VHH binders against UPF0159 protein Ta1429. Designs and how they scored, part 4

Target 1, 206 residues: UPF0159 protein Ta1429, of Thermoplasma acidophilum (q9hib2r271to476)
Amino acid sequence: EKVRLIKYSNEREEMQKVLALLMYPFAEDASGIISRIKAMELSEASAILERIRDLRKNRRMKVGRPFEAVNYVFEVTTNYGAFRDLQRHRFLSIVRKPLTVSYGFDVPPIIAKMPDLSEEYAEAMKDAERVYRIIKERYGAWIAQYAVPFAYRYPVVFTTNLAEATYFIELRSTPQAHFDLRDIAIRMYNEIKSVHPSLAGIIKFV

## First folded at step 18 (VHH)

Design y3 (from x2 with T105V Y111H)
Fold by ESMFold2, look of step 19:
Structure y3 (fold): chain B 206 residues (1-206), chain A 122 residues (1-122)
Amino acid sequence: as target 1 above (206 residues)
Amino acid sequence: QVQLVESGGALVQPGGSLRLSCAASGFTFSSYTMRWYRQAPGKEREWVAGITGDSGLTSYEDSVEGRFTISRDDARNTVYLQMNSLKPEDTAVYYCVADYYKGNVIYVSDHWGQGTQVTVSS
């Protein structure tokens, strides 16, 4: 799977946490806010989130630090070339695996449309796999990684929060974004929306 | 043994309608988020629709919004996907999933059942 949501928390509880943090600057004490928010109808909580969403006029207006309290764990499997670009987004906490030939490789759509070039591409990938295996046997996996073309897939698990996810998704879901990152961004958005429909509304510029 | 069983897939003409069902066996899912995914041959699985357990909030992937409706009948332990205005691009195996609680944390299942085949062809 290119993007897999692994772990999240109950939306109602996450919404209550975010709302408490948003309201705290305007309250006399924290216990009063918590009591009010726990008593709040879900429709009222959702309406407050919609008002916050509507106040964002463009993707450069950040969603605010209270949304950092909502956390997700994702696994992303993409070619290593795209991973290098993904890694440049420093807001992502990353747990890595070694680069290897074991997860297969991507064929760019332009190459896939050209049968002769697609065949040459696949042969080059097979040649790299053979070299990788020889080097790994003789010199170990660390050195063998240098024989792996960046078209090979690289699964990575990362933890992020809704504020960081919103920024990444809104930046990379535009048609002008690199196609691999755009696909990842849209898939992450859909996974969040599928489990957190109210909170996902804050991701406005998709 | 606890499982989810998808049914209702069929061959339909473009513009037609179909209702999919997802029935739980051996557990009650009234508090669980339920989601529909689909997978066309040679493609990645794609999210289609979701409905939250404790709030009943629905959500849809953009290409199906307005055409598909997810609903749940907790008394019958069943989730439905009503699919209207079907297009050839909706051809896929459709899967239903329920996420699992471990304490206060919810984990997404990484095990998939057989699904139900929907084919839209003239």
Scores: ipSAE 0.654, ipTM 0.868, lowest interface PAE 1.5, mean pLDDT 86
Fold by OpenDDE, look of step 18:
Structure y3 (fold): chain B 206 residues (1-206), chain A 122 residues (1-122)
Amino acid sequence: as target 1 above (206 residues)
Amino acid sequence: QVQLVESGGALVQPGGSLRLSCAASGFTFSSYTMRWYRQAPGKEREWVAGITGDSGLTSYEDSVEGRFTISRDDARNTVYLQMNSLKPEDTAVYYCVADYYKGNVIYVSDHWGQGTQVTVSS
């Protein structure tokens, strides 16, 4: 899978955290907030989130820090070329493994449209694989990374929170974004939406 | 051991309807978030619909919103996907997946069923 959600928390619990944090600036103490939040109906909690969503009028209006309390763990598989762009996002805590040729490679769309060139491209990638394996045998996996072309797929795991995810998704889901990252962003959104249907509402501009 | 068995896939004409079922076993069904995925030939697997375990909240991918309905019967350990107004682009193998709870933390299950083939064609 290109995007796989690995770990998340119960939406009700997450919503309670978010709401508690949202209410804190207006409360005398945290204890009263916690009691109130625990007693709150899910429908009411959702309604509050919807209101917050509605207050966002554009992508430049960032979601508040309370949403940083909601955390996700993703495994994302993109080619190393695209990853080089992905890793520039500081809001993703990325855990990497050595580059390898084990996960296949992507054929750029422009090349894929040309059968002859596509075949030649594939052969080139296979040649790179052979070189990788020779280097790996002689010098180990760490050195062998140098032989891995950008087009080879590179699974990584990263942690993020809902605020960071919102920013990333709304930024990279735009038509101006590279198509690889746009695809990742949209898939991340869908994964979040699939498990956190209420909280996902805060991601408004996709 | 978690086991999921999808059924209900068929060949239908555009505009037709189909109801998929996913029978689950080997776990406390009511505590699981259930989701439907689909994979068309040559394409990546994509999320279609989800229904949460605790609250029963539903969500849908944009392209199926308004056409598909996910539901669950906890007594029968089954999740359903009612598909209306089917389109050729809905052609795919459909899979269900269950996410399990560990305390307040949920893990995405690595257990996939065999899937069920849905073909929409004139």
Scores: ipSAE 0.829, ipTM 0.935, lowest interface PAE 0.6, mean pLDDT 92

## First folded at step 19 (VHH; from y2 with V97T A98K)

Design z3
Fold by ESMFold2, look of step 20:
Structure z3 (fold): chain B 206 residues (1-206), chain A 122 residues (1-122)
Amino acid sequence: as target 1 above (206 residues)
Amino acid sequence: QVQLVESGGALVQPGGSLRLSCAASGFTFSSYTMRWYRQAPGKEREWVAGITGDSGLTSYEDSVEGRFTISRDDARNTVYLQMNSLKPEDTAVYYCTKDYYKGNEIYVSDYWGQGTQVTVSS
């Protein structure tokens, strides 16, 4: 799987946390806010979130710190070139493995359209795999990873929150984004939507 | 053992309809978010539809919204996918999944059943 959601939390409870944090700066009593929010119908909570979404007029208007309270764990299997771009999102807590040839490689779309070049590309990847196996046998996996071209995939686990996920998804789902990151962004959005249909509404510019 | 069994896949003409079923055993259905995925030959599995366990909220991938309807019957431990206005691009093996809870945390299962084949052809 290119993008796999690993862990999330109950949507009603997450919505309650977000609403409590949104209201806290205006309250005299935190316990009173919590009581009101716990009594709130899901439809009412969803309507409040929809209004907050509507106030965002463009993707540069951030969703706000209360949405940092909603957390996700993802596993992404992608080529190393796309992973380097993913790393530039410093708020993603990334855990990785050494590079390997075990997950196959990606062929860029422009190369895939040219059969002769696609064949040459695949042969180059096979040559790199052969070198990797020789080095791994003699010197181990950590040294052998230097023989792995950027086109090879590997899995990366990372944590993020809804505020940072919104920023990443809205930035990388645009037509100008690198095709690999755009695909990752759209798949992350769909995974969030599948488990948090109300909260996913805040991700507006997809 | 927890088992999910997909059924109802068939060969159908474009514009036709089909209803998929996902029967569960070995757990109480009503507390779990259930989701449908599909996988076309040579492609990654893609999310199609979801239904939340405690709120019954439904959600759909953009290309199927308005054509597909997910529903659940907790008394029968079954989730359904009603597929209308079927198109050739809907051709795939369809899978259902469920998640599991540990306190407030919900973990996504990485176990997949056999799925059910849907073919939409000329």
Scores: ipSAE 0.657, ipTM 0.874, lowest interface PAE 1.1, mean pLDDT 84
Fold by OpenDDE, fold request of step 22:
Structure z3 (fold): chain B 206 residues (1-206), chain A 122 residues (1-122)
Amino acid sequence: as target 1 above (206 residues)
Amino acid sequence: QVQLVESGGALVQPGGSLRLSCAASGFTFSSYTMRWYRQAPGKEREWVAGITGDSGLTSYEDSVEGRFTISRDDARNTVYLQMNSLKPEDTAVYYCTKDYYKGNEIYVSDYWGQGTQVTVSS
């Protein structure tokens, strides 16, 4: 899978955390908030989230600190070229392993349209694979990374929170974004939506 | 042992309808979020619809919103996907999945059933 959600928490519990944090500036103390949250119906919680969503008029309006309480772990597999762009998003806590040729490669769309060229491209990638294997055997996986073309797919794991994810998704889901990152952003959004249908509503500009 | 068995896939014409079923066994069905995925030829697997275990909330990928309906029958340990107004682009193998609860942590399952083939063609 290109984008895989690995770990998350129950939406109700996450909503409670978010709401508690949202209420804190207006509460006398934390204990009162806890009591209020425990007594709150899911419908009321959802209504509050919807109101917050409605308050966001554009993507430049950040969702705020309370949504940082909701955490996700993702595995994302994209070509190394696209990963280099993804890596510029420093708010993602990325854990990575050495580059390899084991996960296949992407063919640029312009090349994919031409059968002869696509075949030639594939052969070139195979040549790179051969070189990688030789280097790996002689010098190890770490050095062999230099032989891996940017087109080869590269799985990484990262942790993020709903606020950060919102920012990333709304930023990279635009038509101006590179296709690879846009695809990742949209898939991330869908994964979040699939498990947190209420909270995902805060991601408004997709 | 956890088992998920998808069924209901068929060849249908554009505009047609299908109802997919996913029969689950080996776990407490009502406690889990269930989701449908699909994989078209030459494309990556993508999320289609989900229904939460705790609240029964449903969610859909944008391209199927308004056309597909996910539902669950906890008594039968079955999740359904009603697909209406089918389009050729809906052609794919459809898979059902569940998540795993471990305390307060939830993990996405890495288990995939055999899937069921849906083909929409005139």
Scores: ipSAE 0.875, ipTM 0.953, lowest interface PAE 0.5, mean pLDDT 93
Fold by OpenDDE, fold request of step 22:
Structure z3 (fold): chain B 206 residues (1-206), chain A 122 residues (1-122)
Amino acid sequence: as target 1 above (206 residues)
Amino acid sequence: QVQLVESGGALVQPGGSLRLSCAASGFTFSSYTMRWYRQAPGKEREWVAGITGDSGLTSYEDSVEGRFTISRDDARNTVYLQMNSLKPEDTAVYYCTKDYYKGNEIYVSDYWGQGTQVTVSS
């Protein structure tokens, strides 16, 4: 899968945590907050999130620190070229392995439409694969990375929080964003929405 | 042992309707968020719909919202996907999934059924 959510927490618990943090600046003490959170119905919690959503008029209005408490672990598989763009987002904590030829490669759409060129492209990638394997055998995986073309798929794992994810998704889901990252952003949004339907509402500008 | 069995897939014409079922066993069904995914030939698997275990909240991918409805029957350990106004682009193998729960921490698992083929064609 291009985007896979690996780890998340129960939405109710996450919502309670976020709400507690939201309320803290206005509360007399933490104990009072806890009591209120425990007594709060899910509908009320959702209503608060909706209100926050409504207050955001544009993507430059950040969702705030409380949402940093909601964490996700993703595995994202892009070609290495796209990855290089992804890694510029420093708010993502990326864990990655050495580049390899084990996960296949992407064919650019313009090439894919031309059978002859597509075949030639594939052959070139296979040649690169052969070179990679030779180097890997002789010098190890770390050195072999130099032989890996940008088109080869490169799965990585990164951790993020809801605030960071919101920022990334709203930024990269725009028409101005590169199509690879746009795809990733939209998929991330969907994954979050799939497990956190209420919290995902905070991501407004998609 | 955890088992998920999808059924209900068929060949239908555009505009038609199907109801998919996912029968689950081997776990406490009501505690789990259930999700439907689909995978078309040559395409990546994509999320379609979800229903939470804790609140029963439903969510949908934008392209299916308003057309598909996810529901669950906890007594029967079954999650359903009612698909209306089907389009050719809905053609795919549809899968049901559940995650691994460890307290408040949830790990996405590779628990998939065999899938059920939905084909929308004139």
Scores: ipSAE 0.864, ipTM 0.950, lowest interface PAE 0.5, mean pLDDT 92
Fold by ESMFold2, fold request of step 22:
Structure z3 (fold): chain B 206 residues (1-206), chain A 122 residues (1-122)
Amino acid sequence: as target 1 above (206 residues)
Amino acid sequence: QVQLVESGGALVQPGGSLRLSCAASGFTFSSYTMRWYRQAPGKEREWVAGITGDSGLTSYEDSVEGRFTISRDDARNTVYLQMNSLKPEDTAVYYCTKDYYKGNEIYVSDYWGQGTQVTVSS
C-alpha cells in the first residue's frame, strides 16, 4: 500500500487533550479545565474545533501547537526520488530500510506514453535488479542498495502529529505539488479522516 | 480467531443501489473502528468509509460522500455500506477491516478478507 496508517489514539481522548492545551493559557489551573473538558459532550467539542477551523482563512495560517498532541505513525511506500522530497518536511521521526528491488518501480509518465521507450526502461530496471541480487548475495543488502535506481519503491515508517500533518497535507495537496507528494498527502488526509473525523476537520485546505 | 466476511457484491447498472455487509466472528465489534476499503483492478487499495468505535462517528472519502452510508449493528457484529447512485468508477472489490487496541494506542489491522466484488456497468 502506498500510504498505511499504522497507529493512532482514541479521538475523544485526543480532542480532550487538544482542548485542554488550547484553554490552558486562559485559566488559573489545569484541573478545572480538564474536569470541564471531560464533562463535555463530543458534539460540543466538535463545535469548538469547527470554530477554530473557520478562523483559518488560508493555508498560511497554521494550526496551533496544541494539535501537536495528536500523534500518528505512517508507513509510506514510494520511489526514492519522491521520498527525498518527503524528507524535507519536519516529521517527528523517520525510520527507513536499505533500498531494495522488492517493491517494484515507477515509470515516469512521459516514458509510459512511448511503447518502445517504456520497454527499454523496463529492461534497464530488470538489468539493475539482476546486478542488485548478485551484489546482495556476495556483499549484503547495505552494499547492494547502491545498485538500486531511484525509480524503485521502498517503505519508510515515520511518526508525525496533526499539526505537522496538516502543514504537509495543505502544502502538498495543491496543484503545484509534485504528483507523487500530492497523492501521498491526499492519502494521508483520508487515513486521518477515517479514524479521526472530527479532528480531521482542522485540515481545511485540501 | 478473528474473521471478517464481506458479502453483498453484485453486478448493477449505473445509478443503482447495493448494500454490502461485513460480518465478524472471533471478536465483538463494540469499541472498534471499522472501515471499508476498495480496490479496482490494477489499482491501490483505497479508503471508502469509516465508523468510529464508542462515538459512532462516520466519515467518507470525498467521491462517495452523499452517496454511500456506513452503519453498524453491534448486536449482530456486522457493519454495512449502503451504496446509492452507483457509478462505473465504483467498480472494485470491497473489503472491511477493524483496528485493535494495545493499551491506549490503536493499531490498524493488516488482516484482509476475500472481499466482495461490485461491478457497475451498463
Scores: ipSAE 0.671, ipTM 0.878, lowest interface PAE 1.1, mean pLDDT 85
Fold by ESMFold2, fold request of step 22:
Order: C-alpha cells, then sequence, then structure tokens
Structure z3 (fold): chain B 206 residues (1-206), chain A 122 residues (1-122)
C-alpha cells in the first residue's frame, strides 16, 4: 500500500481533548470545562468543530495548536525523490529501512508516455537491481543501498498529528504539488476521514 | 483464527444495486470500527466507506458518497455495504477490515480476506 494508517485513537475522546484545549482560555477552571465537555452530546461537539472549519477562509489559516493533541502513525511507501520532499514536513518520528530494490520502482509520467524510453528506463532499473543484489551478497545491505536509484520505493513509518497532517494535506493536495506528494496527501486524508469522520472535517482545502 | 468473509459481489448493469456483506468469525464486532476498501485491476487498494464502533458515524470516499451506505448489525457480526447507482468505475474486488484495540489506542488491521468481486458492465 502507498499510504497505510497504522495507529489512531478513539474519535470521541480525541474530540473531547481538542475541545477542552480550545475552551480553556475562556474558562473559570479546568474542572468545569472537562465536566461540560464530557456531558456534551456528539452532535454538539461536531457542530463546534464545523464552526471552526467554517472560520478557515483559506488553507493559510492554520487549524490551531489544540489539534496537535490528535496523533496518527502512518506508513508511506514511495520513491526516494518523493521521500526527500516528505522529510521537509514537521513529523514527530521517522523510522527508515536501508534503501532496497524489493518494493519496485516508479516511472516518471513523462517517460511513461514514451514507450521506447519507458522500456529503456525499465531495463536500466533491472540493471541496477542486478548490481544491488551482487553488492548485497558480498558486502551487505547497508553498502548495497548506494546502488539503489532514486526511483525505487521504500517504506517509512512516521508519527504526525492532526494539525501537521492538515497542513501537509492542504499544501500538497493542490494541483501545483508534485504528483507523488499530491497522491500521498489525498490518501492520508482519506485514511483519516475513514476513522475520524468528525475531526477530518477540519481538513477543509483538499 | 479471526476471519472476515466478504460476499454478495455479482455482475450488474450500470445503475443497478448490490448489497455486500462482511461476516466475522473468531471475534465479536460490538465496538470495532469497520471499513470497506476496493481494488480495481492495476490499481492500489482504496478506501470506500467506514463506520465507527462506538458512535456509529459513517464516512465515504467522495466518489461513492450519496450512492453507497455502510451499516452494521452487531448481533449478526456483520457489516453491509449497500451500493446503489452503480457505475463501471465501481468494478473492483471489495474487502472489509476491522481495526483492533490495545488500551485506548486503535491499530489498523493488516488482515485482508479473499474479497468479493463486483463487476459493472454496460
Amino acid sequence: as target 1 above (206 residues)
Amino acid sequence: QVQLVESGGALVQPGGSLRLSCAASGFTFSSYTMRWYRQAPGKEREWVAGITGDSGLTSYEDSVEGRFTISRDDARNTVYLQMNSLKPEDTAVYYCTKDYYKGNEIYVSDYWGQGTQVTVSS
């Protein structure tokens, strides 16, 4: 899978955390806020989140720090070029493997449109795979990774939060974003929506 | 020993309807988030619909919203996907999944059954 959601938390409890953090600056004390929020019906909590969504006029208006309380773990499998761009985004933790030929490679769209070049590209990638396997057998995987072209894919596991995910998704789902990152962004959005339908509403500019 | 068995896939005409079922064995649904995915030939598996365990909230991928309805029957350990106004682009193998709990944390399942084939022709 190109984008896999690995871990998340219960939506009602995450909504309650976000609402508590949003309301605290306006409250007499924290105990009163928590009690009120726990008594709140799901429909009322969802309506508050929809109001916050409505206040965002464009993607440059950030969702606010209370949404950092909602955390996700994702695994993304993509080519090294796209991964370099992914690294520019603020994520809590990144776990990597050595580069390898095991996950296949991507063909740039402009090359894919040209059958003769597409075949030459694929042949070059097969040659790189052969060299990688020779080096791995003799010198191990860590040295062999230097023979892996950037077009090859590999999985990366990272932790993010809803505020950072919203920023990434809204920035990289635009038509101007590189295709690989745009596809990753849209897939992350869909995974969040699938488990957090109310909270995903804050991701407005997809 | 946990199994999810998808069924109800068939060949249908455009505009037709189908009801997919996902039956579980080896566990009880009662509080689990359940989701449907589909995989068309040559494409990556894509999310279609979800239903949360504790609140029963449903969600849908944009292209199926308004046409598909996910529901659950916890007494029968079954999740359904009612598919209306079917289009050729809905042709795919459909899979259901469940997530699982470790304390307050929820992990997305890595288990995929055989799925059920839906084919929409003209």
Scores: ipSAE 0.668, ipTM 0.876, lowest interface PAE 1.1, mean pLDDT 85

Design z3
Fold by OpenDDE, look of step 19:
Structure z3 (fold): chain B 206 residues (1-206), chain A 122 residues (1-122)
Amino acid sequence: as target 1 above (206 residues)
Amino acid sequence: QVQLVESGGALVQPGGSLRLSCAASGFTFSSYTMRWYRQAPGKEREWVAGITGDSGLTSYEDSVEGRFTISRDDARNTVYLQMNSLKPEDTAVYYCTKDYYKGNEIYVSDYWGQGTQVTVSS
C-alpha cells in the first residue's frame, strides 16, 4: 500500500482537545474550558469545527496550533526520488531504513506507455539490483545504498499532526504538484477522513 | 477470532444498484470503526467509505459521495454499503475492515475478508 495509516486516536477525544485549545484564548481559565468541553454535545463540537473550516478562505490560512494536538502515524511508500521531496516537509518525523531494491520500482508514466522502452527501463533497474546485491554482499547494506536508483520504492514511517498534514495535503494535492506526491496527499487525506470524519473537514482545499 | 465476510457483489449494468454486506464476528461490533475499501485490477486498494463506532458518523471518498451509503446494524454485527448509480469505474473487489483498539489508541487493522466482486458493465 502506498499510504497506510498506522495509528490514530479517538475522534471525540481529539475534538475535545482541539476545542479546548481553540477556546483557551477566550476563556477565563483552563478549568472553565474543561467544564464547557465536557458539557458540549458532539453535534455542537462538530458545528464549531465546521464554522472554523468555513472561516478558511484559502490554503494560506493555516489551521493553527490547536490542530497540532491531533497526531497520526503513517507508513508511506514512494520511490526514493519522490521521497526526497517528501523529506523537505520538516514537520514530518520520518523514520527511515536503508535504501534497498526489495520493494520494487516505479516506471514513469511516459515510459510505461512505450513497451520497448518499458522493457529497457526494467532491465536497467534489474542491472541496478544486481549491482546492489554484489555491493551488499561485499560491503554491507549501508554502502549498497549507492547502487539504488531513485525509481525504487522506499517505504518510510513518519509521525505527523493534523495541522502539518493539512498543509501537506493541501499543498501536494494541487495540479502543480508532482503526480507521485499528489497521489500520496490524496490518499493521506482519505485515510484521515476515514477515521476522523469531522476533523478531516478542516482539510478544506484538497 | 476476528472474522469478516463480505457478500452481495454481482454483475450489474451502469446506473444499477447493489447492496454489499459485511458480517463480522469475534468482537464487539458496536465499538469499532468499520470501513469499506475496494481494489480494481492493476490498481491500489483505496478507501471507499467509513462509519465510526462511537458516533456513527459516516464518511466517503469523493468519487462515491452521494451515490454510496454506509450503514451498520450493531445487533447483527453487520456493516452495509448501499451502492447506487453504479459506474464502470466502480468495478472492483470490495473489502470490509475494522480497526483494533488499545486503550485510547487505535490502530488500523490488517483484518480483511475475502472480498466481494462488483462488476459494472453494459
Scores: ipSAE 0.884, ipTM 0.955, lowest interface PAE 0.5, mean pLDDT 93
Fold by ESMFold2, look of step 19:
Structure z3 (fold): chain B 206 residues (1-206), chain A 122 residues (1-122)
Amino acid sequence: as target 1 above (206 residues)
Amino acid sequence: QVQLVESGGALVQPGGSLRLSCAASGFTFSSYTMRWYRQAPGKEREWVAGITGDSGLTSYEDSVEGRFTISRDDARNTVYLQMNSLKPEDTAVYYCTKDYYKGNEIYVSDYWGQGTQVTVSS
């Protein structure tokens, strides 16, 4: 799968945590706010989040730091060229692996429309695979990775939070965003929405 | 052993309706977030709808919102997907999934059943 949600936390508990952090600057007593929020019905908590969503009039209005308290683990598999752009965002990445030919490669859409060029592209990718395997046999995977074209896919597991995910999704889901990143952004949004329907409401500009 | 069995898929005309069922056994149904996915030929599996376990909140992918309704019957350990105003683009194999808890953390299931085929054509 191109984007997999691996791990998340119970939405009610995450909403309570976010609300406590949002309300804390206006209180002298953290325990009193926590007690009130624990007693709050889910529908009331959802309504407060919807009001916060309504206050965001454009994507340049960032969500607040309390939303950093909501964390997700994702696995993303995309071509290495797109991955390089993805990693510029402030995701917590898991240990880097060497590039390999094991996950297949992407064909750019403009090349895919041209049968002769698509065939030459695939032959070039097979030539790179052959060189990779020769170098790997002699010198190991770390050296062999230098023979892997950026079109090859690279799965990575990483942790992010709702604040950073909102920023990434709203930035990269725009029509002008590169197609690979736009697709990843929309898929991440859908996965978050599927498990956190109330919290996903803060992601407004998709 | 946890088992999820999808059923109710059929061939239907555009504009028609279907109700899919996902029967569950081997777990306490009411605590789990349940989700429907679909996979059209040659495409990646895509999320369609979800219903949360402890609050029953529903969510939908944009293209099906207003047309599809997810629901659950915890007494029967069954999740439903009511599909109205069906379009040819809805043609796919439909799968249900459930997530699982480990302490306060919830993991998305890698388990996929056989699914149920929905075909919308003239």
Scores: ipSAE 0.656, ipTM 0.869, lowest interface PAE 1.0, mean pLDDT 85
Fold by OpenDDE, fold request of step 22:
Structure z3 (fold): chain B 206 residues (1-206), chain A 122 residues (1-122)
Amino acid sequence: as target 1 above (206 residues)
Amino acid sequence: QVQLVESGGALVQPGGSLRLSCAASGFTFSSYTMRWYRQAPGKEREWVAGITGDSGLTSYEDSVEGRFTISRDDARNTVYLQMNSLKPEDTAVYYCTKDYYKGNEIYVSDYWGQGTQVTVSS
């Protein structure tokens, strides 16, 4: 799977957390906030989130620090070339493993539509795989990374929060974004939406 | 042990309807968020719909929004996916899933049943 959600928290608790943080600037103390949050119906909580969503007029209006309290762990698999672009988002806490040839490779669309060239491309990738294995045997996995073409798939794990995810998703889901990351962004959005239907509403510009 | 059994898949014409069922056992059903996924031939598995365990809120992937409806019957430990206005692109194996709950923390499960085949074709 290209995008796999690994870990999250239940939405009710996360919503309460976010709302508590949202209320903090206006509250006398934490005790009052907690009491109010506990007494709040989910419908009311959702309504507040919807209001916040509605206040955002463009993606430049950030969702704010309260939403940083909602955390996700993702495993994302892209080709290494696309990963290099993903890596530019420094707010993602990416944990990497050495590049390998074990996860297959992507064929660029322009090549994929040409059968002969596609076959040649595949053969080239196989050659790279052979070289990788030779190097790995002699010098280890770390050195062997140099033999791995950008086309090879590279699964990584990263932690992120809802604010960061919102930023990433809204940025990379645009038509201007590279199609690989656009796909990742949309899939991430869907995964978040699948488990946090109310909170996902804050991700408005997808 | 946890078991999920999908059913209801069939061959239907475009514009047709199907209702999928996922019978769950081996856990407290009402506490869990349930989700439907689908995998078309040659494509990645993708999320289709979800219904939360805590609030019963539903959510849908954009391409199925307005056409599909997810629901649950906690008394029967079953989650449903009503699929209306089916399109050829809805052709896929449909899977139901639940996650691992540890207090308020949830770990995504790799529990997948055998799935149920939905084929939309003229």
Scores: ipSAE 0.880, ipTM 0.954, lowest interface PAE 0.5, mean pLDDT 93

